# VHH binders against CTO1 family protein C17G9.12c, part 34

Target 1, 274 residues: CTO1 family protein C17G9.12c, of Schizosaccharomyces pombe (q9uue0)
Amino acid sequence: MLYIVDFDETITTYDTIHLLAEAVNKPEEWSVISDKYWQEYLAWREALPHSTTLTSYLPLLGGSRYLEEASIKRIEKSQYFSGLSEGALDNIVQLITLRAGFVEFINALVPDLRVSKTIFHVLSVNWSARVIEQTLLHHTDLTADLLCVHANDFDFDTSTNTTNGRILARNASSLLMNSTDKVREFRRIVQTDAVSSPLNVVYIGDSPTDFGCLQISPISILMRSNQKYYDILSRFEDVQLVDISEFPVQKAVPGKKIIYTCSDWCAIQKAFLA
Key: E = the ipSAE of ESMFold2; O = the ipSAE of ESMFold2 at other seeds; V2 = 0.75 times the mean of E and O plus 0.25 times the DockQ between their complexes.

## First folded at step 17 (VHH; framework vhh_7yz9_2)

Design N6 (from M2 with Y32W; at its last look DockQ between E and O 0.95; V2 from the best seeds 0.84)
Fold by ESMFold2, look of step 17:
Structure N6 (fold): chain B 274 residues (1-274), chain A 120 residues (1-120)
Amino acid sequence: as target 1 above (274 residues)
Amino acid sequence: QWQLVESGGGLVQAGGSLRLSCTASGFTFSNWAMAWYRQTAGNEREWVAFIGTAGDTTYAKSVKGRFTISRDNAKNTVYLQMNSLKPEDTAVYYCATHRYYGPGSHYEYWGQGTPVTVSS
């Protein structure tokens, strides 16, 4: 099984991206960045047409990429994230809580990961691949050689051993900012890891940045982090939501993508590792 | 714990004016952008106006020139002055907070709404 998994609110109980800005602790300076983003976001959202299918919705989500690019440019120009030590980033790890059942699930996978019978990737729009990696290494039996994180990351100034204020892609062809970017990297992961011994692929995510990957993955799981995301998907004419306890469904409704749903990793372990 | 309470709604004839207020508690109001939204029965909430922490404003096309958003940080209050009201402005009006921390990291809190009816 090739697992490609979102981090925030899929592996973690809560969003962790906000902890990055809060670690700098300059809330008025951050408000300037946040305000400019929201002005652009609300203008973009006002112009969006109504959509009744996931297929028609995904290109509209893809149109949001420029908002995140503009945000990163403002962040870099202001040097907001300059000067964070590795220790400051590692302290963020202490604030992160993992979703029920994840540690048990991943530790049960480790023997198969070591012999390459299964493969585990994280695919995230987060700004710190380091925080993701350190969280997983700290809380689980994973070792660095068993884990590949595809996300954004802070760049470091080697002379000071602190962040230099830039955000760059880590294990990805370019910055990961929206659903379209995740689909791009999902395809690269599948093509690379399936070249000689293809595995069945499962994508697990919780939110609109995952919707593209949920559409294209052979096995798709929505972690129910927020009822509003479930509700959005449930209204699409080309989507069938099915509780993961029914995995595997024998016959899909024609023209609909099956997306399995669950609330925790215990349910995934029961369905896949029983 | 976070609370937004709207007031000032009511019935008004077309061409009239109303002023809505939204009072916040339980958070550092001056660090949060504020917005007004409205909702008619059977439809999704529609953004109306936005005001940033430094006072910069933006408006939805349908209300630009007729509505004015403002804030008073000392009173933890955001206002919506609605002039030249039309029957299509009839809705429940909601106050909301906004803060962004990165992709998919949107923090929003909502009030309970105040109804506005504009009679033809």
Scores: ipSAE 0.838, ipTM 0.926, lowest interface PAE 0.5, mean pLDDT 92
Fold by ESMFold2 at other seeds, look of step 17:
Structure N6 (fold): chain B 274 residues (1-274), chain A 120 residues (1-120)
Amino acid sequence: as target 1 above (274 residues)
Amino acid sequence: QWQLVESGGGLVQAGGSLRLSCTASGFTFSNWAMAWYRQTAGNEREWVAFIGTAGDTTYAKSVKGRFTISRDNAKNTVYLQMNSLKPEDTAVYYCATHRYYGPGSHYEYWGQGTPVTVSS
């Protein structure tokens, strides 16, 4: 099984990207960045046409990329993230809690990971691959050789051993900012790992940045982190939401993509590792 | 403990005016952008107006020129002055907080809403 998994609110109980900005502790300076993003986001959202299918909705989500590009440009120009130590980033890890059942699931997976029967990737728009890695290494039996994180990361100034204010892609040629970026990297991962090993592919995510991957993955799981995201998918004529306890469905509705749903990793373990 | 409390809704004749208020507690109000939304029965909430922490405003096209959002950080209060009201403005009006921390990291908190009815 090739697992490609979102981090925030899929592996973790809560969004963790806000902890990065809060670690800098300049809330008035961050408010300027946040305000400008929201003005642009609200204008973009107001202009969105109504969509009745996930297929028609995904290109509209792709249109949000410029919002995140503009945000990163403002962040880099202001040098907001300059000066964070590795220790400061590692301290964020202690604030992160993992969703129920994840530690048990991943620890049960480790023997198969060591012999390459299973492969595990994280695919995230988060700004710190370091925090993702350290969280997983701290809380689970994973070792660095069993884990691959595709995300953004802070760049470091070697003379000060602190962040230099730039955000760079890690294990991708360009920044991961939205659903279409995640699809691009999903396809790269599958082409490399699934072609060289005939593993089934499962994507697990919780939010609109995952919707593209949920559409294209052979097995797709929505972690129900927020009812509004479930509601968005449930209205699409080309989507069939099915509780993970019914995996694998034999009676698929023609023309609909099956997306399984669950609220925790215990349900996933029962379905896949029983 | 976050709280947003809207007030000032009611019944008004078409062409009339209302002022809505929303008072906030339990968080640092001056660090959060504020917005007004509205919802009619059977429809999704629609954005009406936005005000940033520095006072910059933006409006939905349907209300631009008729509605004015403002804030008083000393009183932790955001206002919506609604002029030239139309029957189409009939809705429950909600205030909300807005903060962004990165891709997929949108923080929103909602009030309970205040109903506005504009009779023709």
Scores: ipSAE 0.777, ipTM 0.911, lowest interface PAE 0.7, mean pLDDT 91
ESMFold2 (binder alone), look of step 17: mean pLDDT 82; pTM 0.834

## First folded at step 18 (VHH; framework vhh_7yz9_2)

Design O1 (from N3 with Q108N; at its last look DockQ between E and O 0.94; V2 from the best seeds 0.86)
Fold by ESMFold2 at other seeds, look of step 18:
Structure O1 (fold): chain B 274 residues (1-274), chain A 120 residues (1-120)
Amino acid sequence: as target 1 above (274 residues)
Amino acid sequence: QWQLVESGGGLVQAGGSLRLSCTASGFTFSNYAMAWYRQTAGNEREWVAFIGTAGDTTYAKSVKGRFTISRDNAKNTVYLQMNSLKPEDTAVYYCATHRYYGPGSHYNYWGQGTPVTVSS
């Protein structure tokens, strides 16, 4: 089984990206960045047409890339994230809690990971692959050789051993900012890891940045972090939402993508490891 | 505990004016961008106006030139001055906070709404 898994609100209980900006603790400077993003976002959102299918919705989501790209450019120009030590980033790890059942799930998976019967990747738009990695190493039996994180990361100035204010791609061909970017990297992971083995691929995510991967993965799981995301998917004519307890469904509705749903990792473990 | 309380709604004739207020408590109001939305029965909430922490404003096309958003940080209050009202402006009006922290990291808190009816 090839697992490709979102981090925030899928592995973690709560969003963790906000912890990065809060660790710098310059809320008035952050307000400038936030305000400009919202001005652009609201203009973009107002212009969106109504979509009745996930297939037609995904290109519209892709249109948001310029908003996140502009935001990262403003962040880099302002040097907002310059000067963070490894210790400052490690302090953020201490604030993160994992969703129920994940530690048990991943620890049960470790024997198969060691012998390459299964593979585990994190795919995230988060700005710190380091925080993701350290969180997983801190809470689970994973070792660095069993884990691959595809995300953005802070770049370091080697002369000061602190962040230099830039945000770069890590284990990805370019920055990961939206659903389209995640699909690009999802396909790269599958092509790389599946070329010598016919592993089934499972994508697990919770939010609109995951919707592209949820559409194209052979097995797709929506972690129900927020009812609004479930509601969005449930309205699409080309999507069928099915509780994970019914995995694997034998009679799919023609023309609909099955996306399994669950609220915690205990349900996933029952479906795949029990 | 965060609280947003809208007021100033009511019944008004087409062509008339109303001033909505939204009073905030439980957080540092000056650090948050504010917005007004409106909702008609059976429909999704529709963005109306936005005001940033520094006072910069933007408006939905349907209200530009007729509505004005403003804020008074000393009173923890955001306003919506609605002029030249039309029957299609009839809705429940909500205020909300807006804060962005990164991709998919949107923090919005909502008021309970104030109804506005514009008769022809």
Scores: ipSAE 0.826, ipTM 0.928, lowest interface PAE 0.6, mean pLDDT 92
Fold by ESMFold2, look of step 18:
Structure O1 (fold): chain B 274 residues (1-274), chain A 120 residues (1-120)
Amino acid sequence: as target 1 above (274 residues)
Amino acid sequence: QWQLVESGGGLVQAGGSLRLSCTASGFTFSNYAMAWYRQTAGNEREWVAFIGTAGDTTYAKSVKGRFTISRDNAKNTVYLQMNSLKPEDTAVYYCATHRYYGPGSHYNYWGQGTPVTVSS
């Protein structure tokens, strides 16, 4: 089975990207970046038409790319993230908690990972692939050779061993900023790994950045991090939300995409590794 | 502990005016953008107005020219001056903080709301 999994609020209990900005500890400088983003976001959000289907909703989500691209350009111009050491990034790991059942699930998967019966990828819009990698290596039995993280990452100045203020793609063709970018890289991962049939691919995520991957993956799981996201998906006429305890539902309800739901990794383990 | 407390709601005749206040405590108010939202029964909360930390403002199309958002950082308070009120402005009004930390990383803290009724 090929697992492609979101990080923030899917593997982790809470969002972790805020910890990156807080580690720099320049809140007034960050407020300038945050204010400009919110002005642009609110204007974009107000202009969005109503959608009754996930299929019609996804192109609208793709329109958010310019917001995140403009944000990264402001961040780089201000040099906000310049000067972080590897140790400063590694200290963030100690602040991160993992969602219930994840450690047990992934540790149970490790023997199959070692013999290539299964493959595990993280796909994230986060800005630090290093923090993602260190979190997983610190808390689980994963080793670096069993883990592939597709995310953004801070670039380093090798002469100072500190970040140089740039944000680069890591294990991705370009920056990962929204749902459309995640779909692009999801397809690249599937094409590269060619595990077997499409029904052997599982995507797990929690939020609108995952909605494109949830639509196209043969097996799709929504981690219920926020009731609002469940409610959004539940209203779409082309989506059927099914608790993971009912896995596998007999195919098919014509015209509807089945997305399984759960609140923790214990439920996923019962469904897939029982 | 973070708190946002709205006040100033009530009953107003169409064409009238009302001023809402939202007082913050438990955080450095001047570092946070503030917004007003409103909610009618059976509907999603609707954004009304935004004010950044430097005082720059933006408004939803439905209220532009009638409503004014302002802030007083010395009093940890954000205001919404609502003029030329219409019955469709009837809603529970909420203030909120807005903070962004990256893609999918939106932090919003909400007040409990203050009801506004505009009679025809």
Scores: ipSAE 0.846, ipTM 0.935, lowest interface PAE 0.6, mean pLDDT 92
ESMFold2 (binder alone), look of step 18: mean pLDDT 84; pTM 0.857

Design O2 (from N3 with Q108R; at its last look DockQ between E and O 0.96; V2 from the best seeds 0.88)
Fold by ESMFold2 at other seeds, look of step 18:
Structure O2 (fold): chain B 274 residues (1-274), chain A 120 residues (1-120)
Amino acid sequence: as target 1 above (274 residues)
Amino acid sequence: QWQLVESGGGLVQAGGSLRLSCTASGFTFSNYAMAWYRQTAGNEREWVAFIGTAGDTTYAKSVKGRFTISRDNAKNTVYLQMNSLKPEDTAVYYCATHRYYGPGSHYRYWGQGTPVTVSS
């Protein structure tokens, strides 16, 4: 099984990206960045046409890339994230809670990971691959050689050994900012890992940045972090939402993508592992 | 903890005006952008107006020129002045905080809503 998994609100109980800005602790400066993003986001969101299919919705989500790119440019110009130490980033790990059943699930998987019977990747729009990696290494039996994180990361100034204010791609061809970017990197992961040892591919995510990957993955799981996202998917004519307890579905509905749903990793373990 | 309380809703005749208020407590109001949304039965909440921490404003197309959002940081209050009301403006109106922290990291805290009915 080739697992490609979102981080925030899929592996973690809550969003963790906010912890990055809060670690800098300059809320008035962050308000300037946040306000400008919201003005652009609300204007963009209002102009979106109504979509009845996931297939027609995904290109519209791709249009959001310029919003996140503009945000990163403002962040870099302001130098907001300049000056964070490795220790400051590592302290964020202590604030992160993992979703029920994940530690048990991943630790049960480790023996198969060591012999390459299964493979585990994280694919995320988060701004700190370091925080993702340290969270997983700290809380699970994973070791660095069993884990690959595809995300963004802070660049470091070697002269000060602190972050230099730039955000760069890590284990990705370019910055990961939206659903389209995640699909691009999902395909790259599958092409590199599925060729030499063909495995069934599972994508697991919770939110609109995952919708592209949920559409194209052979096995797709929506972690029900927010009823709003479930409701959005449930209205699409080309999507069938099925509780993970029914995995694998014997009777597919023609023209609909099956996306399995669950609320925790215990349900995934019960469905996939003995 | 955090609280947002809307008031000022009610029944009004088409062409009339209402002023909605939303009073905040439990947080530093001046650090948060604020917005008004509205909801009709069977539909999701629709964004109406936005005001940033520095007072800059943005409006949905359907209300631009008729509605005005404003804030008074000394009173922890955001307002929505609604003029030239139409029956289509009938909805429950909600205020919300807005904070962004990165891709997919959108934070809103919602009030309880105040109903507005515009009769023809």
Scores: ipSAE 0.854, ipTM 0.933, lowest interface PAE 0.5, mean pLDDT 92
Fold by ESMFold2, look of step 18:
Structure O2 (fold): chain B 274 residues (1-274), chain A 120 residues (1-120)
Amino acid sequence: as target 1 above (274 residues)
Amino acid sequence: QWQLVESGGGLVQAGGSLRLSCTASGFTFSNYAMAWYRQTAGNEREWVAFIGTAGDTTYAKSVKGRFTISRDNAKNTVYLQMNSLKPEDTAVYYCATHRYYGPGSHYRYWGQGTPVTVSS
């Protein structure tokens, strides 16, 4: 099985991206960045047409990319993230909790990961691939050679060993900012790993940034982090939501994409590994 | 404990005016952008107006020119002055905080809402 998995609120209990700005601890400066983003986001959101299918909704989500690009440019110009040490980023790891059942699930996979019978990737819009990697290495039996994280990351000044204020792509062709970017990188991962071996592909995510990957993956799982996202998907005419306990579905509805749902990793382990 | 309490709703004739208030407690109000939303039964909440921490404002097209959002950081209060009210403005109005921390990292904290009814 080729696992491609979102991080925030899928592997973790809560969103972790906010911890990055909070580690800098300049909340008034961050308010300037946040306000400008919201003004642009709300104007963009107001202009969006209504959609009744996931297929028609996904291109509209892709239109948000310029909002995140503008935000990153403001962040870089202000130098907000300049001067963080590796230790400062590693301290964030101890604030992160993992969703119930994940540690047991991933540790059960480690023997198969070592012999390449299973492959595990994280695919995330997060700004710190380092925090993602350190979290997984700290909490699980994973070793660095068994894990590949596709995300954004802070760039470092090698002379000072601190961040230089820039945000760059890591293990990705360009910045990962929205659902369209995740689909781009999902396809690159699958082209490399699934074409060269006969592994089935599963995507696991929780939010609109995952909706594109949930549509295209052979096996798709929505982690129910927020009832709003479940409700959005349930109203699309081309989507069928099915509790993971019914995996694999015998009664697929023609013309609809099956997306399995669950609330924790224990349910995934029972469905796939029991 | 964070709290947002809306007030000032009620019944008004078309063409009339109302002023809504939303008073905040339990957090540093001046660090948070604020917005007003409205909701009718069976529909999702619709954004109405936004005010940043520095006072910059943005409005939904349906209310631009009729509604004004403002804030008083000394009173931890955000306001919505609603003029030239129409029956389609009938809804429960909510205030909310807004904070962004990165892609998909959108934080809103909601008040309980205040009903507004605009009769013909």
Scores: ipSAE 0.846, ipTM 0.934, lowest interface PAE 0.6, mean pLDDT 92
ESMFold2 (binder alone), look of step 18: mean pLDDT 87; pTM 0.873

Design O3 (from N3 with Y107F Y109H; at its last read DockQ between E and O 0.97; V2 from the best seeds 0.90)
Fold by ESMFold2, fold request of step 19:
Structure O3 (fold): chain B 274 residues (1-274), chain A 120 residues (1-120)
Amino acid sequence: as target 1 above (274 residues)
Amino acid sequence: QWQLVESGGGLVQAGGSLRLSCTASGFTFSNYAMAWYRQTAGNEREWVAFIGTAGDTTYAKSVKGRFTISRDNAKNTVYLQMNSLKPEDTAVYYCATHRYYGPGSHFQHWGQGTPVTVSS
């Protein structure tokens, strides 16, 4: 089984990206960045046509990449994230809680990970692969050799041993900013590291950045972090949402992608490891 | 605890005016952009107007030139001045905070809404 899993609000209970900006503790400087993003986002969002299928929605959603790219450029130009030590980043880990059942699930998986019967990847738009890695190593029986994180990361200034304000890709061909970027890296992971055929691949995510991967993965699981995202998917004519307790569905509806749903990792463990 | 309380809704004739208020408590109001949305029965919430922390504004096309958003940071209050009202403006109006922290990291807190009815 090849697991490709989102981090924020899928593995974690809450968003962790905001903790990065808050660790710098310059909220009025951040407000400038945030305001400009929202002005651009709302203008873009208003111009979007109505979409009744996930297939037609994904290209529209992908059009948002420009917004995130412009935001990162503003962040880098302002040097907002310069001067963070590795210790400061590690302190953020102390603020992160994991979603119910994840630690038990991953620890049960470790024996199969060690013998490569199963592979586990994190695929994330987060800005700190270090925080992701340290969170998983700190809270679980995972060791660094059993884990691969595909995300963005802060670059370091060698002379000060602190972040230099740049955000760069880690274990990815370019920055990971939206659903389209995640699909690009999902396909690379599957083509390079698949355990067997694509039917052995599962993608787990919670939000619109995951919708592309949820569409293309052989087994797709929506972690129900927010009713809004469930409601969006439920209205698409080419999507069938099915509670994970019914895995695997035996009678597929023609023309619909099955996306399983759950609220915690206990349900996933029952479906896959019981 | 974060709280947003809208007020000023009511019944008004087409062509008339109405001023909505939204008072915030429980957070540092001046650090948050604010927006107004509206919702009709059976439909999704629709963005109406946005005001940044520095006072710059953006409007949905359907209300531009008729509505004005403003804020008073000393009173923790955002306003929506609604002029030249049309029956199509009939909706429940909501205010919300807006804070972005990165890809997929949109933080919004919502009020309970204030109903506006524009009679033809």
Scores: ipSAE 0.876, ipTM 0.942, lowest interface PAE 0.4, mean pLDDT 92
Fold by ESMFold2 at other seeds, last read:
Structure O3 (fold): chain B 274 residues (1-274), chain A 120 residues (1-120)
Amino acid sequence: as target 1 above (274 residues)
Amino acid sequence: QWQLVESGGGLVQAGGSLRLSCTASGFTFSNYAMAWYRQTAGNEREWVAFIGTAGDTTYAKSVKGRFTISRDNAKNTVYLQMNSLKPEDTAVYYCATHRYYGPGSHFQHWGQGTPVTVSS
């Protein structure tokens, strides 16, 4: 089984990206960045047409990339993230809690990971691959050789051993900023790591940045972090939401992509590792 | 805990004016951008107006020129002055906080809403 899994609010209970900005502790400077993003985002959202299918919705979401690019450029120009030590980033790990059942699930998977029977990847728009890696290594039996994180990361100044204010891609062809970027990297991972066929691939995510991968993965799981995202998907004519307890579905509704749903990792373990 | 309480809604005739207020408590109000949204029965919430922490404003096209958003950080309050009201402005109006921390990291806290009815 090739697992490709979102981090924030899928593996973790809560968003962790906000902790990065809070660790810098310059809230007034961050407010300037945040305000400009929201002004652009709201104007973009107002112009979006209504969609009745996931297939038609995904290209519309593709337009969001320029918003995130503009935000990163403002962040880099301001040097907001410059000067963070490794220790400052590692302290963020202590603030992160993992969603119920994840530690048990991943620790049960480790023996198969060691013999390459299973492969586990994290695919995230997060800005710190380091925080993702340290969180998983700290809380689970995973070792660095069993884990591959595809995300953004802070770049370090070699002379000061602190962050230099830039955000770069890690284990990805370019920055990961939206659903389209995640699909690009999902396909790259599958091309290089598929064990036998696409039917061995599962994608797990919780939010609109995951919707592209949820559409194209052979097995797709929505972690129910927010009822709004469930409601959005449930209204699409080409999507069928099915509780993970019914995996594998015996009768698909014609013309619809099956996306399984669950609220924790215990349900996934029961379905896949029982 | 975080609270947002809208007030000032009611019944008004077309062409009239109404001023909504939203009072915040439980957080550092001055660090949060604020917005007004509205919702009609059976429809999704629609963004109306936005005001940043420094007072910069942005408006939805349907209300630009008629509505004005403002804030008073000393009173932890955001306002929506609605002029030249139309029956199409009939909705429940909500205020919300807005803070962005990165891709997919949108933090919003919502009030309970105040109803506005514009009679034709």
Scores: ipSAE 0.876, ipTM 0.943, lowest interface PAE 0.4, mean pLDDT 92
ESMFold2, look of step 18: ipSAE 0.861; ipTM 0.942
ESMFold2 (binder alone), look of step 18: mean pLDDT 83; pTM 0.835
ESMFold2 at other seeds, look of step 18: ipSAE 0.852; ipTM 0.939
ESMFold2, fold request of step 19: ipSAE 0.874, 0.870; ipTM 0.941, 0.939
ESMFold2 (binder alone), fold request of step 19: mean pLDDT 83, 82, 82; pTM 0.836, 0.832, 0.832
ESMFold2 at other seeds, fold request of step 19: ipSAE 0.856, 0.862, 0.868; ipTM 0.927, 0.935, 0.939
ESMFold2, last read: ipSAE 0.873, 0.875, 0.870; ipTM 0.940, 0.941, 0.940
ESMFold2 (binder alone), last read: mean pLDDT 82, 83, 83; pTM 0.832, 0.836, 0.834
ESMFold2 at other seeds, last read: ipSAE 0.869, 0.876; ipTM 0.939, 0.942

